# Designs tried in a protein design chat: VH-VL binders against q983m5. Part 1

No score or structure here was measured in a lab: all are predicted.

Target 1, 189 residues: q983m5
Amino acid sequence: MVKVIASSLRKGNVVDKDGKLYVILFAENIHPGKGTPVTQLDMRRIGDGVKVSERYRTTEQVERAYVEEREHTFLYADGEGFHFMNPETYDQVAVSEAVVGDAAPYLQEGMPVQVSQFNGIAISLVLPQRATFEVVETEPTTKGQTASSSYKPAVLSNGVRTAVPPHIAPGTRVVVMTADGSYVERAKD
Structure headers, positions and changes below count from the first letter of each chain, unless a header shows other numbers; Kabat numbers aren't used for antibody chains.
F, E and O stand for the ipSAE by ESMFold2-Fast, ESMFold2 and OpenDDE, each averaged over both directions (binder to target, target to binder). V2 = 0.75 x the mean of E and O + 0.25 x the DockQ between their complexes.
[cut] marks letters that were taken out.

## First folded at step 1 (VH-VL)

Design a1 (framework fv_anetumab; at its last look DockQ between E and O 0.05; V2 from the best seeds 0.00; counts 0 for: pae E 14.9 > 2, placed apart)
Fold by ESMFold2, look of step 2:
Structure a1 (fold): chain C 189 residues (1-189), chain A 123 residues (1-123), chain B 111 residues (1-111)
Amino acid sequence: as target 1 above (189 residues)
Amino acid sequence: QVELVQSGAEVKKPGESLKISCKGSGYSFTSYWIGWVRQAPGKGLEWMGIIYPGDSDTRYSPSFQGQVTISADKSISTAYLQWSSLKASDTAMYYCARHRYYDSSGYYPFDYWGQGTLVTVSS
Amino acid sequence: DIALTQPASVSGSPGQSITISCTGTSSDVGGYNYVSWYQQHPGKAPKLMIYDVSNRPSGVSNRFSGSKSGNTASLTISGLQAEDEADYYCSSYTSSSTYVVFGGGTKLTVL
């Protein structure tokens, strides 16, 4: 454990507050025109998943935990959770559904994922920023539509609902952001 | 020690003007927000507004916007609450209070309070 | 403006613990950790007892504690004593108009 100032905390850091461990979900340093600069932290408590939001003075000392980060490859999901393999050691780890959270629909077999572990248990994942999925449902393309037209509803092959440009037809492979499913571009394959 | 000393009790008639004061000492007056809180007889606390004396940034509760004027004279470490035309319903105890200087919101908690100024408005 | 909701009164016997509730919305108590509690004896100015939900200023007895769950903050007084008899007010920052809101106050009677 190491003491750091609050303004140095970033998403994925783990902190000890009053004997409990929290994973930082979001951190923002706020420098108002008046008053003391603060760090806004949104956190998830390790163990029960309770979310809290707190403000610290930016210079306030906070105890940060050591976290091991290693790239893993996603294998499959079952009733016990989501299974990953370290490609160098071949060790497998199971990551609970609670830890995977909203990222679950974006996991694909063979996908490289950064897995963070504390005391040998997985506490967070970082997926690649983008992933490719097929559009399963949307309105058929209309001739003469441009990318500047209003986006239309679509359903991806992983079940995620998103919006795509009017020229995208069912069966088209698209690149989306893994954070929220937002459309990036048509896949180049 | 930090102190907020308010001006003395006032007895006024409806329609008269009034300016009451709150003098801060024992701390850097321009580095803290000063708030005003009203308490009608037998009633609870009502937040009226605050001022940052360093630059006179002033914010009012919607219930008091346009009803009073909050101001400060940083050269004499004094905040003011002012009415242009008092009403009988303005009869109340009025407190000034200091905000802790490290709160980024600029509003609370109020850690030091003045002794209060009783304003009585009657015919 | 909507004041934070507190019970009008609460009572307890010496030595007992009592809890005073303060209910707001997601725009104030629920959304921010800027809840404070004030004690006011008759004829006196309020005194800060708890700030930032659960912190005690220097000089405030550890018999006073604060907590929050959802949109409701709570002040707990353990080991109730005669001098605890007073009015208690909660307050919170609110994002609805960037200002402070007080609760309606709770009269604590020590029997």
Scores: ipSAE 0.000, ipTM 0.430, lowest interface PAE 14.9, mean pLDDT 84
Fold by ESMFold2-Fast, scan of step 1:
Structure a1 (fold): chain C 189 residues (1-189), chain A 123 residues (1-123), chain B 111 residues (1-111)
Amino acid sequence: as target 1 above (189 residues)
Amino acid sequence: QVELVQSGAEVKKPGESLKISCKGSGYSFTSYWIGWVRQAPGKGLEWMGIIYPGDSDTRYSPSFQGQVTISADKSISTAYLQWSSLKASDTAMYYCARHRYYDSSGYYPFDYWGQGTLVTVSS
Amino acid sequence: DIALTQPASVSGSPGQSITISCTGTSSDVGGYNYVSWYQQHPGKAPKLMIYDVSNRPSGVSNRFSGSKSGNTASLTISGLQAEDEADYYCSSYTSSSTYVVFGGGTKLTVL
């Protein structure tokens, strides 16, 4: 283990707290107008998935473990979780629903993902920033309102709800951000 | 089954260079650290340093920083310990060992060891 | 630069129990539950006997047990047997400049 200051920690880092390992889910440095600067960390314990929120002084030292990201390809999902293959080593990794989290609806067979492991245990997953899905449901475009119309609700083929421009019809493929499902553009292929 | 196999014994003169090896098999070589431990004749164990073969991140004991170089070649699952100029005081048994940093199932500092490489430096 | 303190030697008779101590500071043994014990027979590489203070790897006899109180960890061998005669080393994670620290070693003689 190495000692790092709390303010240097970011999502995906693994830290030791009271002899237990946690993966950082969210980190924010808070600079109050009065009082001591603090680092707010939201963490998930690797062994049992317990979520914890902790505050540290920004300069407080925390033990951090080494983690390496490796590219994998998504294969399939089943009752045991989500299955990925390292294309260089052919090692398969099963990743739990708790680790995959909100990324689950965006996984597509063959999709490259970065899997972070600590001692063979998958602890976090990073998808490509964008993914393409078909719009399966959306409102019809009404004549005379197109130029001034705001985005309209749509449902993607993966079940995610988003908002799309008025001209997007059901059956259109669209590119969305995997972080929040927000519309980027109409797919060009 | 996990195995670490080290290179054979070496007999050298002061001032000579030397590179000894430790080959891992039976596990994912890039998923574990490899440490080097020195044992002088009739003495105890001394940690020298450790390397993560996946990205060659290397950490040294303060006593050995600058005295030796630790490296690894992941394409052949082999770690190395190297001296640019040997001294008589480098006479010792050198062990490589696989290291697991902390995880949710426990902490294993050195769970599998190589058989050792005896280095003799005559003065 | 730093080493954990162990007695140089201990002895016992077959069937007895013996205990080997390993004393450090709050920066190693006292501060963390990452103490390991290794057995080394003459001419052979060390073998991991105990990790995380008290856990045994698969294949290690339950005659070997570990514990810790404050800055001192202990290895206890019950039902002492002739093949237990060996050198025993403790080690700990350390928050000092050295990542891993070993004890000086204890020679166990079975009389």
Scores: ipSAE 0.005, ipTM 0.450, lowest interface PAE 14.3, mean pLDDT 83
Fold by OpenDDE, look of step 2:
Structure a1 (fold): chain C 189 residues (1-189), chain A 123 residues (1-123), chain B 111 residues (1-111)
Amino acid sequence: as target 1 above (189 residues)
Amino acid sequence: QVELVQSGAEVKKPGESLKISCKGSGYSFTSYWIGWVRQAPGKGLEWMGIIYPGDSDTRYSPSFQGQVTISADKSISTAYLQWSSLKASDTAMYYCARHRYYDSSGYYPFDYWGQGTLVTVSS
Amino acid sequence: DIALTQPASVSGSPGQSITISCTGTSSDVGGYNYVSWYQQHPGKAPKLMIYDVSNRPSGVSNRFSGSKSGNTASLTISGLQAEDEADYYCSSYTSSSTYVVFGGGTKLTVL
């Protein structure tokens, strides 16, 4: 455990509050025109998943806990959550939907993912920056359109909405950024 | 017990100003957000904004930003919603509700509601 | 933009179980699983029935339950009773400029 100022806290950090451990889901520093600057934290209690919101002075000291980060492989998702396996020990860990969050659509079987854990409990994930999906829906191309033209709306096989170059058609596999679904390039597979 | 009591119904004309109130009791007024929700006749709920009476931090829905003003007087445990110039389209029921934002036992969105204030704007 | 879509209406007979869906238009909706459900009878203020997807406040009947799969949250009412006839709204907290969003509401009719 180490003491840090509240304003330094970020999503994914683990903190001790009143003898209980929480993972930060969202952190925002607020500087009102009048009043004392504060840090607003949305947190999830480790163990039972209870969500809480707290406000600290930006300079207030908070106990932060160390988090272990290890590479895992995504296996599958079910009613119990998303399942990952440590490729070295073959240990499996179930990660809740709350922890996976917006990364869920980008998870693919066999994908290497960095799993952050506190005392064996998964608290956050880091996916590869890029992933490949098939375009299942997009606007028709028009004659004369080139790669330098404006991007058009598209829907990927995982349901994510993105924008692709005019020459991209349904059925084409594309590489996108897992952070926001933005188009990178045509897949080379 | 927690209670939110709102001011009475209002009948106004377009162009008039209005300020309605919501008084909280039975809890630490400065420790919880208070939100305002609009409901036009026969329509759904619309989030307008929230205020934290402890420091008057105020957040507005983009749809209501600049259209209304949310404020609070913590000395009398009262939150306010006001218009500088009413429109006919402002006719609606307005609810205040406690936003249990800071709670160590869990996160509650709007757990207690006022009885609502009916605002009618017509020429 | 962030939006929650509900069916306009659902119906069921007394004793039956019904489900109301609430689907987000963005993956950011309910990112923290801050999904809530409210019950509103005619001429009354809304009442919180479910919070954090599946939790019931004190005093709420255990006939009400909540779940979520993907971007769709669901409110299930078992053992339907006449008193359950009301409008139901889902809601979600977000970290965007729209901190709170409501669904369009669902009218539940008990036949």
Scores: ipSAE 0.000, ipTM 0.520, lowest interface PAE 11.1, mean pLDDT 87
ESMFold2 (binder alone), look of step 2: mean pLDDT 90; pTM 0.925

Design a2 (framework fv_anetumab)
Fold by ESMFold2-Fast, scan of step 1:
Structure a2 (fold): chain C 189 residues (1-189), chain A 123 residues (1-123), chain B 111 residues (1-111)
Amino acid sequence: as target 1 above (189 residues)
Amino acid sequence: QVELVQSGAEVKKPGESLKISCKGSGYSFTSYWIGWVRQAPGKGLEWMGIIYPGDSDTRYSPSFQGQVTISADKSISTAYLQWSSLKASDTAMYYCARLGRGYSYGPYYFDYWGQGTLVTVSS
Amino acid sequence: DIALTQPASVSGSPGQSITISCTGTSSDVGGYNYVSWYQQHPGKAPKLMIYDVSNRPSGVSNRFSGSKSGNTASLTISGLQAEDEADYYCSSYTSSSTYVVFGGGTKLTVL
């Protein structure tokens, strides 16, 4: 462990609070018009999943733990959660639905994923920045656009709703950002 | 003056139940993990498990999971180690110890130790 | 039963220095800076001598020092005295389900 100032903490960091370890789910630095700058942290306790919210002065020191981040490939999901395999050691790890969270719709069999573990327990994961999905539903091609084109609603093959350029038709494969499902470009094939 | 005081020696027969205690004083009992460490006669130290008295969160060594129960009563600053059915192989000195805080700030070393409780199990 | 590897015994003469090794893996000693050392005299509870690899608690002589290289941690005792004769145990945090693991112990004899 190392001492860091509260304002440096980010989602995915692990901190010690009274001898128990928490993973940061959300961090925000708040500078009110009157009053002391504070860092608001939302965090989940490792092992039992208890969520807590804490406020620190932005300059207050907090103990941060080291965690190991290793590449795995997604295998499948079942009642125990999401299953990944280390491609070098062939070790499998199960990651709970709570840990996978909003990333779940973007997982594809064989997808490389960075899994962060502490004490043998998966605490967070990071998907590739981009993933490719087919547009399964979207409005017909818009007509008569001026110099500015408006994006139109679309539903991806993984069920995620996004916005795509007017010229994208159903059946087109598109590249999206896994962080928010936003459209990047048309896939090349 | 941090102090851990353990209950007295016990002589038991196989199959009997037993509960031994460890009372903490001189510090915030609910703010530190307490661990149990076993030492068989003439043998080395063996970690059994730990408890966080503030919420009774427990973690066991795989060798002792299901063999013993660790509990704590924060109202009297006391941790417990319990067997439902003793075996002759449970004959050992049992230490409780507080997990300390260093530069790493993790609960990964034992900074204060109880005096030990000798448990003898024989027919 | 998981244990870190220590020599069963070491010996030295008064005034000399000795070193006790504690060897683990990348999942314990090699992976983390959470190594501690304990001294145990016959019939007594263990006493913390070193924590977090190289830190001494208040009241522990500076003749005791700790270090680590790769998967091996070391306890060095300089200026050996008769009262140093005891069993010494290392311990480490482990990333396995065990959380804590102890070494097998080393008996130090002062001649």
Scores: ipSAE 0.000, ipTM 0.440, lowest interface PAE 16.3, mean pLDDT 84

Design a3 (framework fv_anetumab)
Fold by ESMFold2-Fast, scan of step 1:
Structure a3 (fold): chain C 189 residues (1-189), chain A 123 residues (1-123), chain B 111 residues (1-111)
Amino acid sequence: as target 1 above (189 residues)
Amino acid sequence: QVELVQSGAEVKKPGESLKISCKGSGYSFTSYWIGWVRQAPGKGLEWMGIIYPGDSDTRYSPSFQGQVTISADKSISTAYLQWSSLKASDTAMYYCARHEDWGSYRYTAFDIWGQGTLVTVSS
Amino acid sequence: DIALTQPASVSGSPGQSITISCTGTSSDVGGYNYVSWYQQHPGKAPKLMIYDVSNRPSGVSNRFSGSKSGNTASLTISGLQAEDEADYYCSSYTSSSTYVVFGGGTKLTVL
């Protein structure tokens, strides 16, 4: 444990509050035009998953624990969660559904992922910003001006719904943002 | 005082082997990553790789994978960078640096640097 | 490997502000909030000035600040002093299997 000022805390840090350990899900430093700057923290208690929101003065001291973040490769998902492997050592780690959250549909076998661990337990996960998926459902290719045409609905091979340009046909591979599934471009292949 | 102290300058011929060192003091050596960064004369910084001494987990830049070996001996708080056969193109300043980012190890935030080891390879 | 794009040089006068840009792609600067800035004086090791886009290590002057917009990160130095004259390097995590990529470096001259 080390004492740090609240404004230094970031997503993925583990803090001690009243004898309980929490992983920070979101941190924001707010500098109002009037009054003292504050740090807003949204966090999840490690023991039971309870989510809480706390507000600290930016200069207030908070106890923080050491967290290890390492690259892993996604292997598979099963009833026990999501399984990742360290590509150098071949050690495997299981990550719960609660930790993976909304990232789950974007995981692909072989995808590099940053896994944050505290005392051997995975507490947060970061995917690459972009991933490539095949469009499995969309309207047939249209004959319109793509620059002036509205995007059309599409379903990706991972089941996620997105919007793509009118010229994208079923079977086309597209690059999307893993944060929200938004279309970026047609894959260059 | 937290510091990284590197071995002294080396003058070598092509084909020779070399092992340079980086000794940490004033902190828990096994709790931080040690990275190696190269700077050729008059050029910019190049990331070579990084090691976690606690378990010897090592990551290399593709440009240096198979060209050098990064290792560490946690019993004496020392990291190493080694060549089996030097080339003239290995002439550069070599820095070791400690990576500490509480909560994240993205390999980019080196807070403590060694003084550098100048390696000159010429015939 | 292509380095992140920085201007080769920038200049300013004492008391002024300057900004140094660092442009990458969506697989490095644009994709992650893991950008660092280093200051290097001639003959010396680099010194960490900024990490994780905008955070300052203890002991670094608040005249140094970092930001990011899209694929471009920026280092801003306010109230320029003669001692700020140095080379500045940006660095970013990358998902392209190289792990870390550095910028080409910017020579700051304080005139």
Scores: ipSAE 0.000, ipTM 0.435, lowest interface PAE 17.8, mean pLDDT 83

Design a4 (framework fv_anetumab)
Fold by ESMFold2-Fast, scan of step 1:
Structure a4 (fold): chain C 189 residues (1-189), chain A 127 residues (1-127), chain B 111 residues (1-111)
Amino acid sequence: as target 1 above (189 residues)
Amino acid sequence: QVELVQSGAEVKKPGESLKISCKGSGYSFTSYWIGWVRQAPGKGLEWMGIIYPGDSDTRYSPSFQGQVTISADKSISTAYLQWSSLKASDTAMYYCARQSYYDFWSGYYTGGWFDPWGQGTLVTVSS
Amino acid sequence: DIALTQPASVSGSPGQSITISCTGTSSDVGGYNYVSWYQQHPGKAPKLMIYDVSNRPSGVSNRFSGSKSGNTASLTISGLQAEDEADYYCSSYTSSSTYVVFGGGTKLTVL
């Protein structure tokens, strides 16, 4: 275990909180207009899957466990779980739905992923930071509505709900962050 | 124009069932969460729950879980709030509002605010 | 019932500036930048005044501004006018099973 500042933590890191190990599902550094910056962590307890949300000062120290990451490629999902292949050895690994968790909607055939293991068990997947999906549902661009908000709700082709700029129409392909589904930019043709 | 229009005022007796409605227009109904907010006479706002009409994903406040049912019919752009057995303590103004909220398990953010609001449905439960 | 803490009442004179506080915990106001403020005149539905801590919807006067420091969000109304007399509610996302929490409300009186 090594102590690291909260702001250095990322999705897939394993932290020790009160003698229990948690894998980080989401991490965000928040800078208020006045006051101390904070790090928001959403995490899942490894032993029983209990989900918690914690706030730390960005400089606050948190105990982090070391984990091994190895590259794999996503193959397919079936009733027995999610299947990945090591591109160098061609060995296949099946990972349960519980371990894949919130990453499942973002998996695409052929996608490179890092499989994180702690004490020989798969605890998390690290996907590429960005992935491209089609917007299947969003409100039409109307002058009155777009004036009220800079972003509007949308549903992506993988079922994830997100927020997009007012000029994005249904059918547009967009690049989103795999960590939280947040909009990055319009995809290139 | 984006608007939510609610059903009219109701006067009921304890033990009766009730279903009130909230109809959205001027926007993609399946792309926004619809929230329900209660305001008892002379009191503040209490969030009851939300529904995403596109897939009927429904979330309740613990105080209202099991006390009410929230549903939606996306074919007519209408959300509903329903009681199987009303109590005198259910007397209140009930608002629907278009709401987006952060779902921290998936990590995406949809705004988390209420805009627009319906005009409100006054429910009076008395013997 | 979880509720954010607001003063029950606040008062000011026309032309003055007033501030309404909204205090929560690290699981709501302190942990997220998802605070909104609503104005409610008697007999009317609430109206969104501020969203995402400090953003103002189109059509809302620039006399209204929002901010946050630690576990406390604030709504400031400058150049106070008689029509500002209303109840004001804050709201925040919460990481608990509640998801959304409102403040108890503040009655603003313009004297």
Scores: ipSAE 0.000, ipTM 0.446, lowest interface PAE 18.8, mean pLDDT 82

Design a5 (framework fv_anetumab)
Fold by ESMFold2-Fast, scan of step 1:
Structure a5 (fold): chain C 189 residues (1-189), chain A 123 residues (1-123), chain B 111 residues (1-111)
Amino acid sequence: as target 1 above (189 residues)
Amino acid sequence: QVELVQSGAEVKKPGESLKISCKGSGYSFTSYWIGWVRQAPGKGLEWMGIIYPGDSDTRYSPSFQGQVTISADKSISTAYLQWSSLKASDTAMYYCARGDYEYRVTGSYFDYWGQGTLVTVSS
Amino acid sequence: DIALTQPASVSGSPGQSITISCTGTSSDVGGYNYVSWYQQHPGKAPKLMIYDVSNRPSGVSNRFSGSKSGNTASLTISGLQAEDEADYYCSSYTSSSTYVVFGGGTKLTVL
């Protein structure tokens, strides 16, 4: 265990709260124009999965536990979860749907990911910042809207909904952020 | 497409029990929070509580803690709001709404809403 | 009991821009970037217009925009249309005693 200030905590860190261990699901540092800076944390208790939301002063000391973080490659998904392989040792690990969460639609065979484990159990997963998908459905350019620079709704080949520039047509491959599905650019080739 | 369908209007007497329902379809029911929002006649929206159906994690507004019970049955993709003993002050429209995907309880917003269940409690 | 402060009413003419304010404290609007805006037409369920201060859901017109400064969030509607006439509610995460708090609502009249 090491003591860290609350503002240093990030998704995937494990913290001790009142003798129980929690994995951080979401962290945000908030600095109001007037008032005390705070760190807002969404956490899941490791033992029983109970989710809690906690607020700390940014300077408040929190006990952080060490976790193993290792690179793996995505293989496939099945009824038992999502399967990854360590490219150096060829050891496979299964990660539950709860841990993969919002990242699930973005997983592609061969994708490198960071897997964090605590006491042999996968507790968090970090994907590459960007991934490429084909646009399967989007609104056509219509008369009177060609001058607009506004983004339009689109559905990606992985089922994720996003917004793309007006010039993007169905069948175009696009690069999106894996954190939220937001459009980055048209895939080059 | 995502849809939340609520049970029909109810007319009750003070002291009676009541359980109303909200059925989700078109999405993974166990992966999103379901919230309950009350609107008294001619008044604004008031948050009552929220449940994550995947593990039944439930959070209440302090104003409604102990006054109502929120539950869910994931086998039929249905959330419930229940009173053990109704009061005239419970007369209101009750909405269920889909909250954030699993990770975002503190940033909760409601993207799809049920049509509402009108509950009238009078003697 | 605790609600975010919105003006009771606001009015505008077609083509104008109007702004609706939502004022809280450092424990809700001022402390977090988790502000949402909802539109409600008479007899209908609310519809999400803005989430996380400034993000629009798919299908919401870009005439609707959100912002925040200190303890006050704002919804701005540009190019006002007759169909925009409705009640508007803000909502925020709160760290004090509830997870979600709503504003009192603002009636928008398009004259």
Scores: ipSAE 0.000, ipTM 0.463, lowest interface PAE 14.5, mean pLDDT 83

Design a6 (framework fv_anetumab)
Fold by ESMFold2-Fast, scan of step 1:
Structure a6 (fold): chain C 189 residues (1-189), chain A 124 residues (1-124), chain B 111 residues (1-111)
Amino acid sequence: as target 1 above (189 residues)
Amino acid sequence: QVELVQSGAEVKKPGESLKISCKGSGYSFTSYWIGWVRQAPGKGLEWMGIIYPGDSDTRYSPSFQGQVTISADKSISTAYLQWSSLKASDTAMYYCARRTYYYGSGSYRAFDIWGQGTLVTVSS
Amino acid sequence: DIALTQPASVSGSPGQSITISCTGTSSDVGGYNYVSWYQQHPGKAPKLMIYDVSNRPSGVSNRFSGSKSGNTASLTISGLQAEDEADYYCSSYTSSSTYVVFGGGTKLTVL
């Protein structure tokens, strides 16, 4: 356990709150134009999955648990869960479907991921911010009364739905954010 | 195109139950909050609550806590607003809206995409 | 519960500039740089015009600008046009990033 300021906390960190351990799912530093900066944390309790939202002053000290954060490479998924390999030691770790959660569609064989373990148990997974997928389905640009955007719906090769510029055709590889599947740019090759 | 499509207009009597819907398309539905905003006839916008469809984390304004239920079914990218017993004072236009996430800050700051609205009329 | 304070109405002539104010407290408008503005035409859903005090979404005319001083945010519309006639609402986050408060709304009439 070590005390850290709230503003240093990020997704995947483990904190102690009232003697219970939580993994951070979302962290936001809010710096108002006037007044005290605050850190908003959305957390999941380890073991039972109870979700909690907490607000701290950015400078407030929070007890952070020691977590082994190590780079792994995604290998495959099976009935036991999602399997990752440490590229340096060749040790494999299985991560449950519950821990991987909404990140599952973005996993690609060979993808580097940060796996966090607490007392030998995988508790959190952090993917690269961006990943490349092929657009497998898209339709013509439409203009609606309530939406003035020219972006059109698309389905990526991983099944995720997103919106892409009108010039993106089926078969184009695109870079998307792994946090929400949002379009970033056309892949450059 | 990113859009939210709401269910059609409803005419109800006091005491009846109602569930209206808001279907998202063209984006990762589980990655954005969906808010519900009420507008009584001739009045302004009033925030009711918000849900994160990825885990159904739901937060209500103090004025609407216990008055309505907000839920979501991520398998069909649809959010819901529900009343167990309608009152005449529930007569209003109801909007759903997506809360935007701006990259680099980790912040949800504005309602960038709005549904077309569902008119609910409650009269005896 | 307490809405942000906006004037009920403002008016201007084509080509002029008008400003709509939005006054709150240090726990909402004054406390955070998360003020947004929405335009609503009769019978239509609101449209986002400004976010984070002064930023415009793509597709919104640069005639629309936002600012903030203390507990008051302002929306300015320059080169006023007939299609700008609408209701305008401000919004701010309160003491929780997931909580939202709206202003009472301002009807803009283009004379």
Scores: ipSAE 0.000, ipTM 0.452, lowest interface PAE 15.9, mean pLDDT 83

